# VHH binders against IgGFc-binding protein (FCGBP), part 10

Target 1, 184 residues: IgGFc-binding protein (FCGBP), of Homo sapiens (Human) (q9y6r7r2070to2253)
Amino acid sequence: AECQAWGDPHYVTLDGHRFNFQGTCEYLLSAPCHGPPLGAENFTVTVANEHRGSQAVSYTRSVTLQIYNHSLTLSARWPRKLQVDGVFVTLPFQLDSLLHAHLSGADVVVTTTSGLSLAFDGDSFVRLRVPAAYAGSLCGLCGNYNQDPADDLKAVGGKPAGWQVGGAQGCGECVSKPCPSPCT

## First folded at step 4 (VHH)

Design pb13 (framework vhh_3k1k_2)
Fold by ESMFold2-Fast, scan of step 4:
Structure pb13 (fold): chain B 184 residues (1-184), chain A 119 residues (1-119)
Amino acid sequence: as target 1 above (184 residues)
Amino acid sequence: QVQLVESGGALVQPGGSLRLSCAASGFTFSYYAMRWYRQAPGKEREWVAGIKGDSGYTSYEDSVKGRFTISRDDARNTVYLQMNSLKPEDTAVYYCAKFYDEYTLFDYWGQGTQVTVSS
């Protein structure tokens, strides 16, 4: 199943629930809540959002995947590049055959041998594919993956801001240029 | 404009049953998830049940599982909450809500309907 975040940003959970959220902090996109299912990899995906030009909407600034004790970051500030533990790597990239990353058009795609996949176009579109083995075990903006879209935000009372991580240090900034008076 | 109108609230004895209705207008009803919430005096609103538009998949708060059933009639733009085995703790104003979608960050709320469970 696939979770998407796109545009300013629109979210589609793993169970197909749709919503908008204009937060500018860092948020948990997906992670196992109580440990991964037997035989499945443990992982954490977070998204950091920011304003671009307008404070009315936010955009994805970066996406980070933590897996195999490594941190992999994709960012709108360096499209079509990947950082592994803070160091840029040459694509295609492989990590002990457990994980590989490659370019697919505008996207950088990171895939594990178990079928977990994360893609980011360096602008606004994030896609997370999660194997069926994780069904019912996940938390975050992508929902709990229990095949019931009506309860995907239940854990935070229907408020996506409840998935914020990193406190105020994770909050983005508006990069809009100053407006001359009057500014509408 | 979005409008949600709840009805069906009443005084009922413990162990009784009641069916609530919510008539919706101003949006394409079948595409949106619908939810029931309730608010007891002096408490915050809490989620009770939810139902997806296209599949009809349902979810419930733990305290009402097995007792309450949410359903919808997309042809009539109506969502229902069938409440069985009512307890005094179920006394609250019940609200219907249009839930989050690609273009909305907030639930739209109806005016509510009062349910009182008392002997």
Scores: ipSAE 0.000, ipTM 0.106, lowest interface PAE 18.4, mean pLDDT 72

Design pb14 (framework vhh_3k1k_2)
Fold by ESMFold2-Fast, scan of step 4:
Structure pb14 (fold): chain B 184 residues (1-184), chain A 120 residues (1-120)
Amino acid sequence: as target 1 above (184 residues)
Amino acid sequence: QVQLVESGGALVQPGGSLRLSCAASGFPFSYYAMRWYRQAPGKEREWVAGISGSGDYTSYEDSVKGRFTISRDDARNTVYLQMNSLKPEDTAVYYCAAGYEHYLSEYDYWGQGTQVTVSS
């Protein structure tokens, strides 16, 4: 199953639920809610959004994968580049035998040996592919992966803004403004 | 004007303790992640410890885990580094930084540093 975020951003959850969300802070895209399934990797994916000239819509600023006790960041500021633990690395990149990252057209693609995959085109399109082993265990904007799309936006009041995780550190245009008030 | 002022650096014996302070002004402190870095003579600046804006998440470099504790006091706009069981290898200038943990070059504001020397 694949979760997508594209354009200004349009989201498709792992269960196929479609929605639009114009937040400008950092949000939990996907992570195990109560720990990973037996034998599965623990991970966290967050997405940071910003305005780009229009205050009516937001765009993906960066997406970060935390896995194997490392942080991997893909950013619109640095298209076709990957940061690992805050340091730019040469692509293709390998973290032992566990994780590989490479360029595929405009995308930087990060894949794990278990089949977890994250891709970002450096502009607007994020794709997160999650193995079937995680079904029913996930939280975040990508939904709970329980094969019931009506349940996917179970954040505060059912609104995606309930998945904000970073306070001011997650608010791109609002670094000096209070969160949880909407970043403007 | 963003300002970070470190204090508390001193000469201490091996096994001793110190508490470093970083007083912040000119930005909404409670919303910023705060970090400590250090730089020994002839070495690159290395990350030591971090604390999230909420205070709920802390992280440490492996060589200081169990010996150092980072904390913050948002009412006083101050971040602290409690350093216990100091070793000669901890000798360095310690710097305070404010910013987002994954965007070091974009969000980081730096102080002038405070010297810690661990020697007999």
Scores: ipSAE 0.000, ipTM 0.123, lowest interface PAE 16.1, mean pLDDT 72

Design pb15 (framework vhh_3k1k_2)
Fold by ESMFold2-Fast, scan of step 4:
Structure pb15 (fold): chain B 184 residues (1-184), chain A 119 residues (1-119)
Amino acid sequence: as target 1 above (184 residues)
Amino acid sequence: QVQLVESGGALVQPGGSLRLSCAASGFTFSYYGMRWYRQAPGKEREWVAGITRSGDYTSYEDSVKGRFTISRDDARNTVYLQMNSLKPEDTAVYYCAKWYDTEYLFDYWGQGTQVTVSS
């Protein structure tokens, strides 16, 4: 199954639930709740959003995948480039047969041997594909992957803003001010 | 100056318990999610546990689920890892890090705190 975030941004969860969310901070897009299923890789995907001129809508600034003890970041500021642990790498990139990253048109696509895939076009479109082994085990904006769209958005407090994970320095509007706690 | 300082590691027998602490300074601790990692001899560092900024979502590597508990105390700028039912396989140096902050690599390569589960 695939989770998408696109435009200003529109979200489609792993269970097919559709919603819009105009947050400008950093949010948990997907990660296993209570650890990954036996035999599956642990991972965390976060998305950072910003305003682009209009304060009425937000756009994806960057998306980060943490897996195999490494941090991989894709950013609208640097289209068609990948940072691994804060350092730009040459594409295509390989990590010990575990992970491959390559260019596909405008997208940088990161795939793992388990079938986890993250793509970002450097502008607005994020796609996360998660193997069926993770069904029912996930949290974040992409939902819990349990085949019930009504359960998606069961974040802290049940709201998309409840998945805010970064501090003010990750927020478009909040970089000079503390971001309000969405969970209180 | 940003600092993360791990402490609490010790030699314990199988089945024992330890609480690790990570004291943070030089940044607004309450604005960041936090993680614990570990590295055993001859192995790559692996993620162990994570806690969000709000403290309401926690996640664990499968082999420690049910035995380890991550928590935070924002008034003290500290993240904790409570480790119960320790196994020899938990022997490692334990590190804390900011969640998804590229600057964590410096603190992550730091000293850590040694946990040895033996005899």
Scores: ipSAE 0.000, ipTM 0.157, lowest interface PAE 13.1, mean pLDDT 72

Design pb16 (framework vhh_3k1k_2)
Fold by ESMFold2-Fast, scan of step 4:
Structure pb16 (fold): chain B 184 residues (1-184), chain A 119 residues (1-119)
Amino acid sequence: as target 1 above (184 residues)
Amino acid sequence: QVQLVESGGALVQPGGSLRLSCAASGFTFSDYAMRWYRQAPGKEREWVAGINSDSGYTSYEDSVKGRFTISRDDARNTVYLQMNSLKPEDTAVYYCATHWSEYTLYDYWGQGTQVTVSS
């Protein structure tokens, strides 16, 4: 199943629930809530948003995947590039036989042997594909992956801002200040 | 060299309909999400509708849901806003916009097209 965040940004969860959210902080996009299913890899995906050109909407500034004790960051500030543990790597990139990253059109695509796939176009479109093995075990903006879209935001009382991580220091810069930010 | 040109603005009676067009040039239109904004005299510019580049997923500001429809024709590099059941409060200059990458310091905006809803 695929979870999407695009444009200013619009979200489609793994269960197909659609919503809009203009937060400017860092948010949990997806991670196992209570540990991964038996035999599945543990991971965390976070997105950091910012205002650009308009205070009415936010955009994805960066997306970070933490897996195999490594941190992989894709950012609008370095389109078509990948940072691994704070260091830029040459694409295509391979981390043992566990993970590879390559360019596909405008996207940098990261794929793992667990079947997890993360793509970012360097501007605004994030796509996350999560294997069926994780069904019912996930938390974050992408929902719980239990085949029921009605409960995708239940853990945070129906408010996407409840998935904020990193506190106020995780908030993106506004194009114009003051910023109408959930981080305030 | 990026250019967005809006057209279709007019004076319309309340309850009428109007279709706005935005012709894009100077970039690969099919790769970008497109948005419509509007600005009434003395008010802030507000977002009206958006459409993505992949599935054609659309989104709308609450006050226009059910009345406005955004669509795109990638072969013609054009985005449209179909406006039905127009109200006096819809009177504004309508702008189409896209966000360029971080290599461009500012959003790309059209010049705007005036919509006036009045008897």
Scores: ipSAE 0.000, ipTM 0.115, lowest interface PAE 17.7, mean pLDDT 73

Design pb17 (from k11 with I28T D30S G50Y R57Y; framework vhh_3k1k_2)
Fold by ESMFold2-Fast, scan of step 4:
Structure pb17 (fold): chain B 184 residues (1-184), chain A 119 residues (1-119)
Amino acid sequence: as target 1 above (184 residues)
Amino acid sequence: QVQLVESGGALVQPGGSLRLSCAASGFTFSEYAMRWYRQAPGKEREWVAYISGDSGYTSYEDSVKGRFTISRDDARNTVYLQMNSLKPEDTAVYYCATHYSDWTLYDYWGQGTQVTVSS
């Protein structure tokens, strides 16, 4: 199943629910709520949003995947590049045959041997593919993956802003002013 | 069918106040961010104010900060723009808008409401 975030941004959950959310902080996109299913990898995907010229809308600034005790970051500020643990790597990249990252068109694509896949076009379009083994175990903006879109966004009052992480420092870039209200 | 209907526009003296309303229908209002835009004669449409679906985040164009306040009432499917300390430069047709779509980026717009600030 695939979860998408695109444009200013529009979201499509793993269960196919569609919604818009214009936050400028860092948000949990997907992670196991109560630990991963037995035999599956634990992971966390977060997205950080920002304003671009217009304060009316937000756009995806970066997406970060935490897996296998490593942090992988893709950003609109360095299109077609990947940071692993804060250091740029040469693509294609591989980690102990567990994880592979490569260029596919405009996208940087990260895949794991278990079938987890994350893609970012370096501008605004994020795609997360999650194996069926995680069905019913996930939380975040991508929903719980239980084949019922009506119960996506549950866990913190059902509001997209409830998935904010990182506190005030996780907010969109605030050069001369404090971050917007959702960041605190 | 998505529909947005603005109201509250009027002729007002400089320094005066107005509250604009935008009544929404045809979508799950509480899940969508809402915006106000304005267009003065001979100029391009300009963004004015933004409110998130949870009302937790608002933002404004620099020229209206401290004077305008955006708010929403999800029970009534309505977004508001409270305009204080109005200036002749605020004269424009005001529109409310949302980005609401299945797979493509579209703005759904109302017909607008005229605000004139003049002596």
Scores: ipSAE 0.000, ipTM 0.114, lowest interface PAE 17.7, mean pLDDT 70

Design pb2 (framework vhh_3k1k_2)
Fold by ESMFold2-Fast, scan of step 4:
Structure pb2 (fold): chain B 184 residues (1-184), chain A 119 residues (1-119)
Amino acid sequence: as target 1 above (184 residues)
Amino acid sequence: QVQLVESGGALVQPGGSLRLSCAASGFTFSYYAMRWYRQAPGKEREWVAGITGDSGYTSYEDSVKGRFTISRDDARNTVYLQMNSLKPEDTAVYYCAKHYDTEYLFDYWGQGTQVTVSS
């Protein structure tokens, strides 16, 4: 299943729920809420947004994947480049045969041996693919991956106040306001 | 593994100053927002200050605005809290947290450092 964020930005969760979310903070895109399923890797994906001329909408500034005790960052400021633990690497890149990163058109694509995949075009389009093993275990803007888009809206998804996405940095000003907190 | 180690707590008189440090490891420090929290005996843990990773934007709880300053040194993987004009009400254990470290989703990583303001 695939979660997408594009433009100003529009989101499609792992369960197919569609929503818009405007903010210029760092947000949890996806992570296991209470630890990963047995045998699966632990990971965290975050997105940082910015204004690019209009204060009414935001755009993806960077996306970061934390996995295998490493941090991998893709940024609109540095298109077609990848930082691993704060250092730019040459593409294609490989980490202990567990993770591979390469260029595919405009995208930098990061793929793990387990089937987790993250792609960013360096401008606005983020795509996250998560293996079926994570079904029902995830939190963040990409939803809980339980095959029910209505449940995504209730548990995470497009409702920041009172839900895990709100409690896990789902609101536009979480860095300026504590989370979980009333975002309005 | 994410680790946060707070230091700098001490006994200080009202009106005094103190600087807390939080040494971070196990993640790419410069990319993550950092926060300071505090907890007084018998009270809930309270957010104090926050600083963003790449933009340098800062935010503060109302009772500490103008007195406390959060800053970071990305070359040393350290976040600081400069506390001026300390009041007895500032007495608490101070905790450092990474942006996604919350009681509701993730445990706090730091063990805390005790600040006591007493005459």
Scores: ipSAE 0.000, ipTM 0.153, lowest interface PAE 14.6, mean pLDDT 69

Design pb20 (from k5 with T31Y S57Y S59D; framework vhh_3k1k_2)
Fold by ESMFold2-Fast, scan of step 4:
Structure pb20 (fold): chain B 184 residues (1-184), chain A 120 residues (1-120)
Amino acid sequence: as target 1 above (184 residues)
Amino acid sequence: QVQLVESGGALVQPGGSLRLSCAASGFPFSYYAMRWYRQAPGKEREWVAGISGSGDYTDYEDSVKGRFTISRDDARNTVYLQMNSLKPEDTAVYYCAAGYEHYLSEYDYWGQGTQVTVSS
């Protein structure tokens, strides 16, 4: 199943629920809520948003995948490039045969051998594909992946803003207002 | 110790207004998204409104859109819910919560609630 975020930004959850959300901080896009299913990979995907000219809407600044004790970051500030643990790598890239990253048109696409896939076009379009093994175990803006859009509406409609992570450290506004101690 | 203390609940007539407050302590308030929930007798607790840690983004349950406004004052570690055009259906105990879980969870910080009654 595929979760999408695009534009200013529009979201489609893994169960097909659609919503809009104009946050400018870092948000949990998807992760297992209380650990992964037995035998499945543990991962976290976060998106960082920002204003671009207008304060009425936000746009995706970057998306980060944390998996296999590594952090992989894709950003609108470096289109068609990938950072692994804060260091730029040459594409195509492989991590211990478990994960592969490559260019596909405008997208940088990261895939795992289990079928988890993350793509970002370097501008505004994020796609996350999650294997069926994770059904019912996920949290975040992409929903719980229980194959019921009405249940996703109940869960997601609860609080898109509640998926904020990293406090002010992940916020675009942190540049414009005094940051608390951990905001570096 | 984390504490959330709701206040402002009262008996009001239909069409009236009320402002609820939630005073927070024991955690870095300005980093946390804050939410309001309500629970009517014999019903499940439902989400009402949310505000981001930055304060720039808010979201509301459909039945309260245009009538309720959530806001925050980080200097006072307080989140507010301004309720206008109150209806009997708004009668409930109102709770505030801190955290980023998208459903009710043992990992959310919860207050004890404040009673709002709307009756003629």
Scores: ipSAE 0.000, ipTM 0.131, lowest interface PAE 16.3, mean pLDDT 70

Design pb21 (from k11 with E31Y R57W S59E; framework vhh_3k1k_2)
Fold by ESMFold2-Fast, scan of step 4:
Structure pb21 (fold): chain B 184 residues (1-184), chain A 119 residues (1-119)
Amino acid sequence: as target 1 above (184 residues)
Amino acid sequence: QVQLVESGGALVQPGGSLRLSCAASGFIFDYYAMRWYRQAPGKEREWVAGISGDSGWTEYEDSVKGRFTISRDDARNTVYLQMNSLKPEDTAVYYCATHYSDWTLYDYWGQGTQVTVSS
């Protein structure tokens, strides 16, 4: 199944639930809630959002995959490029025999040996494919992957902002977390 | 596997100070937010302080503002809670926690360290 985030941004969960969310912090897109299923890879995917011109909507700034003790980042500021642990790499890229990254049109596509894949067009469209082995075990904006779209946000009381993580970029503008002093 | 190990808890007199430490392993530490919680006997766990993964943002529960300071040392994979002007009401087991925190079905917690404030 595939989870999507696109535009300003619109989300479609792994169970097909559609919603919009205008947060400007970093958010958990998907990760196993209680550890991965037996034999499956452990991973975390986060998205960082920002304003672009209009303050009424947010856009995807970057998406990060944490897997195999490495951090892989795709950013709208550097379309068609991949950073591994903060360093730009040449595409196509391979990490041992575990993970492969390549260009596909406008997208940078990262795939793992288990069939997990993440793609970002460098502008606004993120696509995450998760193998069926993870069904029912996931948390984040992409939902729990239990074939019932009605409960995809249940763990955070129906509020997507509840999936916020600290991350390297935090909330930046004090929009989701009040700042006690003005930013100067 | 993620592990969090708290240390530094002790018996102190009212008005005293303590520094708690939480040593983290098994994840890319500087990327994730870290938090301190506490639990007194018969009460639910309550949030005390938090620090973002970029060290740029900190927040505190109202009763500890101005007395407690959270900080982190990413080179040592450690988060700290400096506690000043301790009161008997601060007596609790203090817990370190990371990512997914109160927002998800999954959360990593340490085993806790006991702080007792008594004359």
Scores: ipSAE 0.000, ipTM 0.116, lowest interface PAE 16.7, mean pLDDT 73

Design pb22 (from k13 with G50S G53R S54D G55S D57Y S99H; framework vhh_3k1k_2)
Fold by ESMFold2-Fast, scan of step 4:
Structure pb22 (fold): chain B 184 residues (1-184), chain A 119 residues (1-119)
Amino acid sequence: as target 1 above (184 residues)
Amino acid sequence: QVQLVESGGALVQPGGSLRLSCAASGFTFSYYAMRWYRQAPGKEREWVASITRDSGYTSYEDSVKGRFTISRDDARNTVYLQMNSLKPEDTAVYYCAKHYDTEYLFDYWGQGTQVTVSS
């Protein structure tokens, strides 16, 4: 199954629940809630959002995957580039035969040998594909992956802002106007 | 400026327990997710545990699940790692890390505290 975030941004969870969320902080997109299923990779995916010329909507600024003791970041500020542990790498990139990253059209695509995949077009479209082995074990904006879209935001009382994981210093990042009020 | 100071590392026998502390300063601690990492000799730094702001969820690396517990005290700007049933394989320098919500989205970490599990 695939979880998407695109545009200003529209979200589709792994279970197919659709919602819009205009938060401008960093949010947990997906991670195992209390550790991964036996034999599955542990990972954390976060997204950071910003305003672009309008405070009515937000857009994806960057997406970060933490896996295999490494941090991989894709950013709208640096389209078609990948940072591994804060350092830009040359694409295509391979890590210990477990993970590779390459360009596919406008997207930078990161894949693991187990089938976990993260793609970002450097502008607004994030796609996360998660193997079926994770069904029922996930938390974050992408939902719990239990085949029931009605409960995807249950862990945070139905409020996507409950998945905020970064600090208020990143909230309301401004690219053309003064920043809005800090996140509450 | 951001500072993270780990403490509590020691030499313990297998089966022992330790509580690590990480004192944070230079930022609004309660707004940030916090993590623990470790690095054993000759190996890469390994993620151990995470806790979100407001302690909304915690997560752990498989080999420590059930033995380690991460917690935080926002009034004291401190994150903790309670380590039980320690094994020789847990021998490492343990690092506290702040997730920084900026254009780099990279962890800030401290100098580390050495844990040695040996008879």
Scores: ipSAE 0.000, ipTM 0.144, lowest interface PAE 14.9, mean pLDDT 73

Design pb23 (from k5 with T31E G53R S54D G55S D56G S57Y G99W; framework vhh_3k1k_2)
Fold by ESMFold2-Fast, scan of step 4:
Structure pb23 (fold): chain B 184 residues (1-184), chain A 120 residues (1-120)
Amino acid sequence: as target 1 above (184 residues)
Amino acid sequence: QVQLVESGGALVQPGGSLRLSCAASGFPFSEYAMRWYRQAPGKEREWVAGISRDSGYTSYEDSVKGRFTISRDDARNTVYLQMNSLKPEDTAVYYCAAWYEHYLSEYDYWGQGTQVTVSS
């Protein structure tokens, strides 16, 4: 299943629920709750948003994947490039035969041997693909992946701002609470 | 009843250390993310530190990064804030907060706060 964030940004969860959220902080996009399923790797994906001219909407600034004790960052500030642990790497890139990253059109695509995939076009479109093994075990803006869209309508529609993980350093300009005051 | 009870606040000298504790009861603590906030006199409440449900992710406000450490003990239903190299600017009432990540909730529960004063 695939979770999407696109444009200013529009979200589609792993269960197919659609919503809009104009937060400008760093948010948990997806991570296993209660640990990963047996045989699956643990990971965390966060997304940082910003304003780009209009204060009515936000856009994706960067997406970070934390996996295998490494941090991989994709950013609109450096399209078609990847940072691993804060250092730019040459694409295609391999990490311990467990993960590789490559260019696919406008996208930088990071994939793991388990089938986890994260793609960002460096501008507005984030795609996270999660293997079926994670069904029912995930938290974050991408939803819980229990394959019930009705659960997602109840669960994700309420408080997307609650997924904020970066505090003030994750906020460029806060659109809504619980961004700390001041948000910069 | 749901309760969050902060403790450990005291008057300390600049450069000193304190450990704050927040004891939780009445909800499934291990399923909640935990955060510390503070509010200085005449100022707005600000976020200080956060820890995820699995302790796999921690985050800190820039002014406390490298000095404060958040941790949790799910067996004891307690979250801690270790504060080192304290500065007068750290003087505030410190609040513990719990929120349920499953439902994209903000904060479900708040404590009443514990006073930390850093002064000679």
Scores: ipSAE 0.000, ipTM 0.122, lowest interface PAE 15.4, mean pLDDT 72

Design pb24 (from k13 with A33S S54E G55S D57Y T102E; framework vhh_3k1k_2)
Fold by ESMFold2-Fast, scan of step 4:
Structure pb24 (fold): chain B 184 residues (1-184), chain A 119 residues (1-119)
Amino acid sequence: as target 1 above (184 residues)
Amino acid sequence: QVQLVESGGALVQPGGSLRLSCAASGFTFSYYSMRWYRQAPGKEREWVAGITGESGYTSYEDSVKGRFTISRDDARNTVYLQMNSLKPEDTAVYYCAKSYDEEYLFDYWGQGTQVTVSS
């Protein structure tokens, strides 16, 4: 299943629920709530938003994937480039046989052998694909992946801002802290 | 034209109960998610509760969980907020809002209804 964030930004969860959220902080996009299912990789995807020209709407500034004890960052500040652990790498990039990153048109696409993939066009369009093995175990703006789109925001009392990173464990009824202004 | 009309606001003492109604017209009510927001003087408007159109799933702000219940009657084009165990901090103007197509963005078109919780 695929979760999308696009434009100013519009979100489509893994269960197909659509919503618009104008937050300008960093938010949990997706991660296992209480650890990954047996045999699955642990991961965390976060998205950082910003204002561009209009203060009424926000846009995706960067998206970060943490997996295999590495941090991979894609940013609108650096279209068609990838940072791994804070340093730029040459594309295509491979980490052992587990993870591959390559260019596909405007997108930088990161794929794993488990079927997890993340793509960002360097402007506004983020796509996250999560294997079926994670169904029912996820938290974040992309929802819980339980095949019911209406349930996706319940873990934080229906508040998209509740997924703000910065002290919360990113799951359940976590209390979110305000993002420093301006948000990164 | 899309129209939302809130009603049911009143003065009530702490621990009391109140039911708010929002009558909708000008759109196919059952297709849209509905929310209740509130705004106290000098504060920003905050989300209180939400209910989806097709599944009828509900969500609540932490401070009202267990005390408030959102529901809808699609035959009457009305969304309700049942408020129990009211506290002084629940004092605010309450607004209902409709979601947009392809956007989980809510816009307010009603005038609001004043709820005052005071002894």
Scores: ipSAE 0.000, ipTM 0.120, lowest interface PAE 16.5, mean pLDDT 70

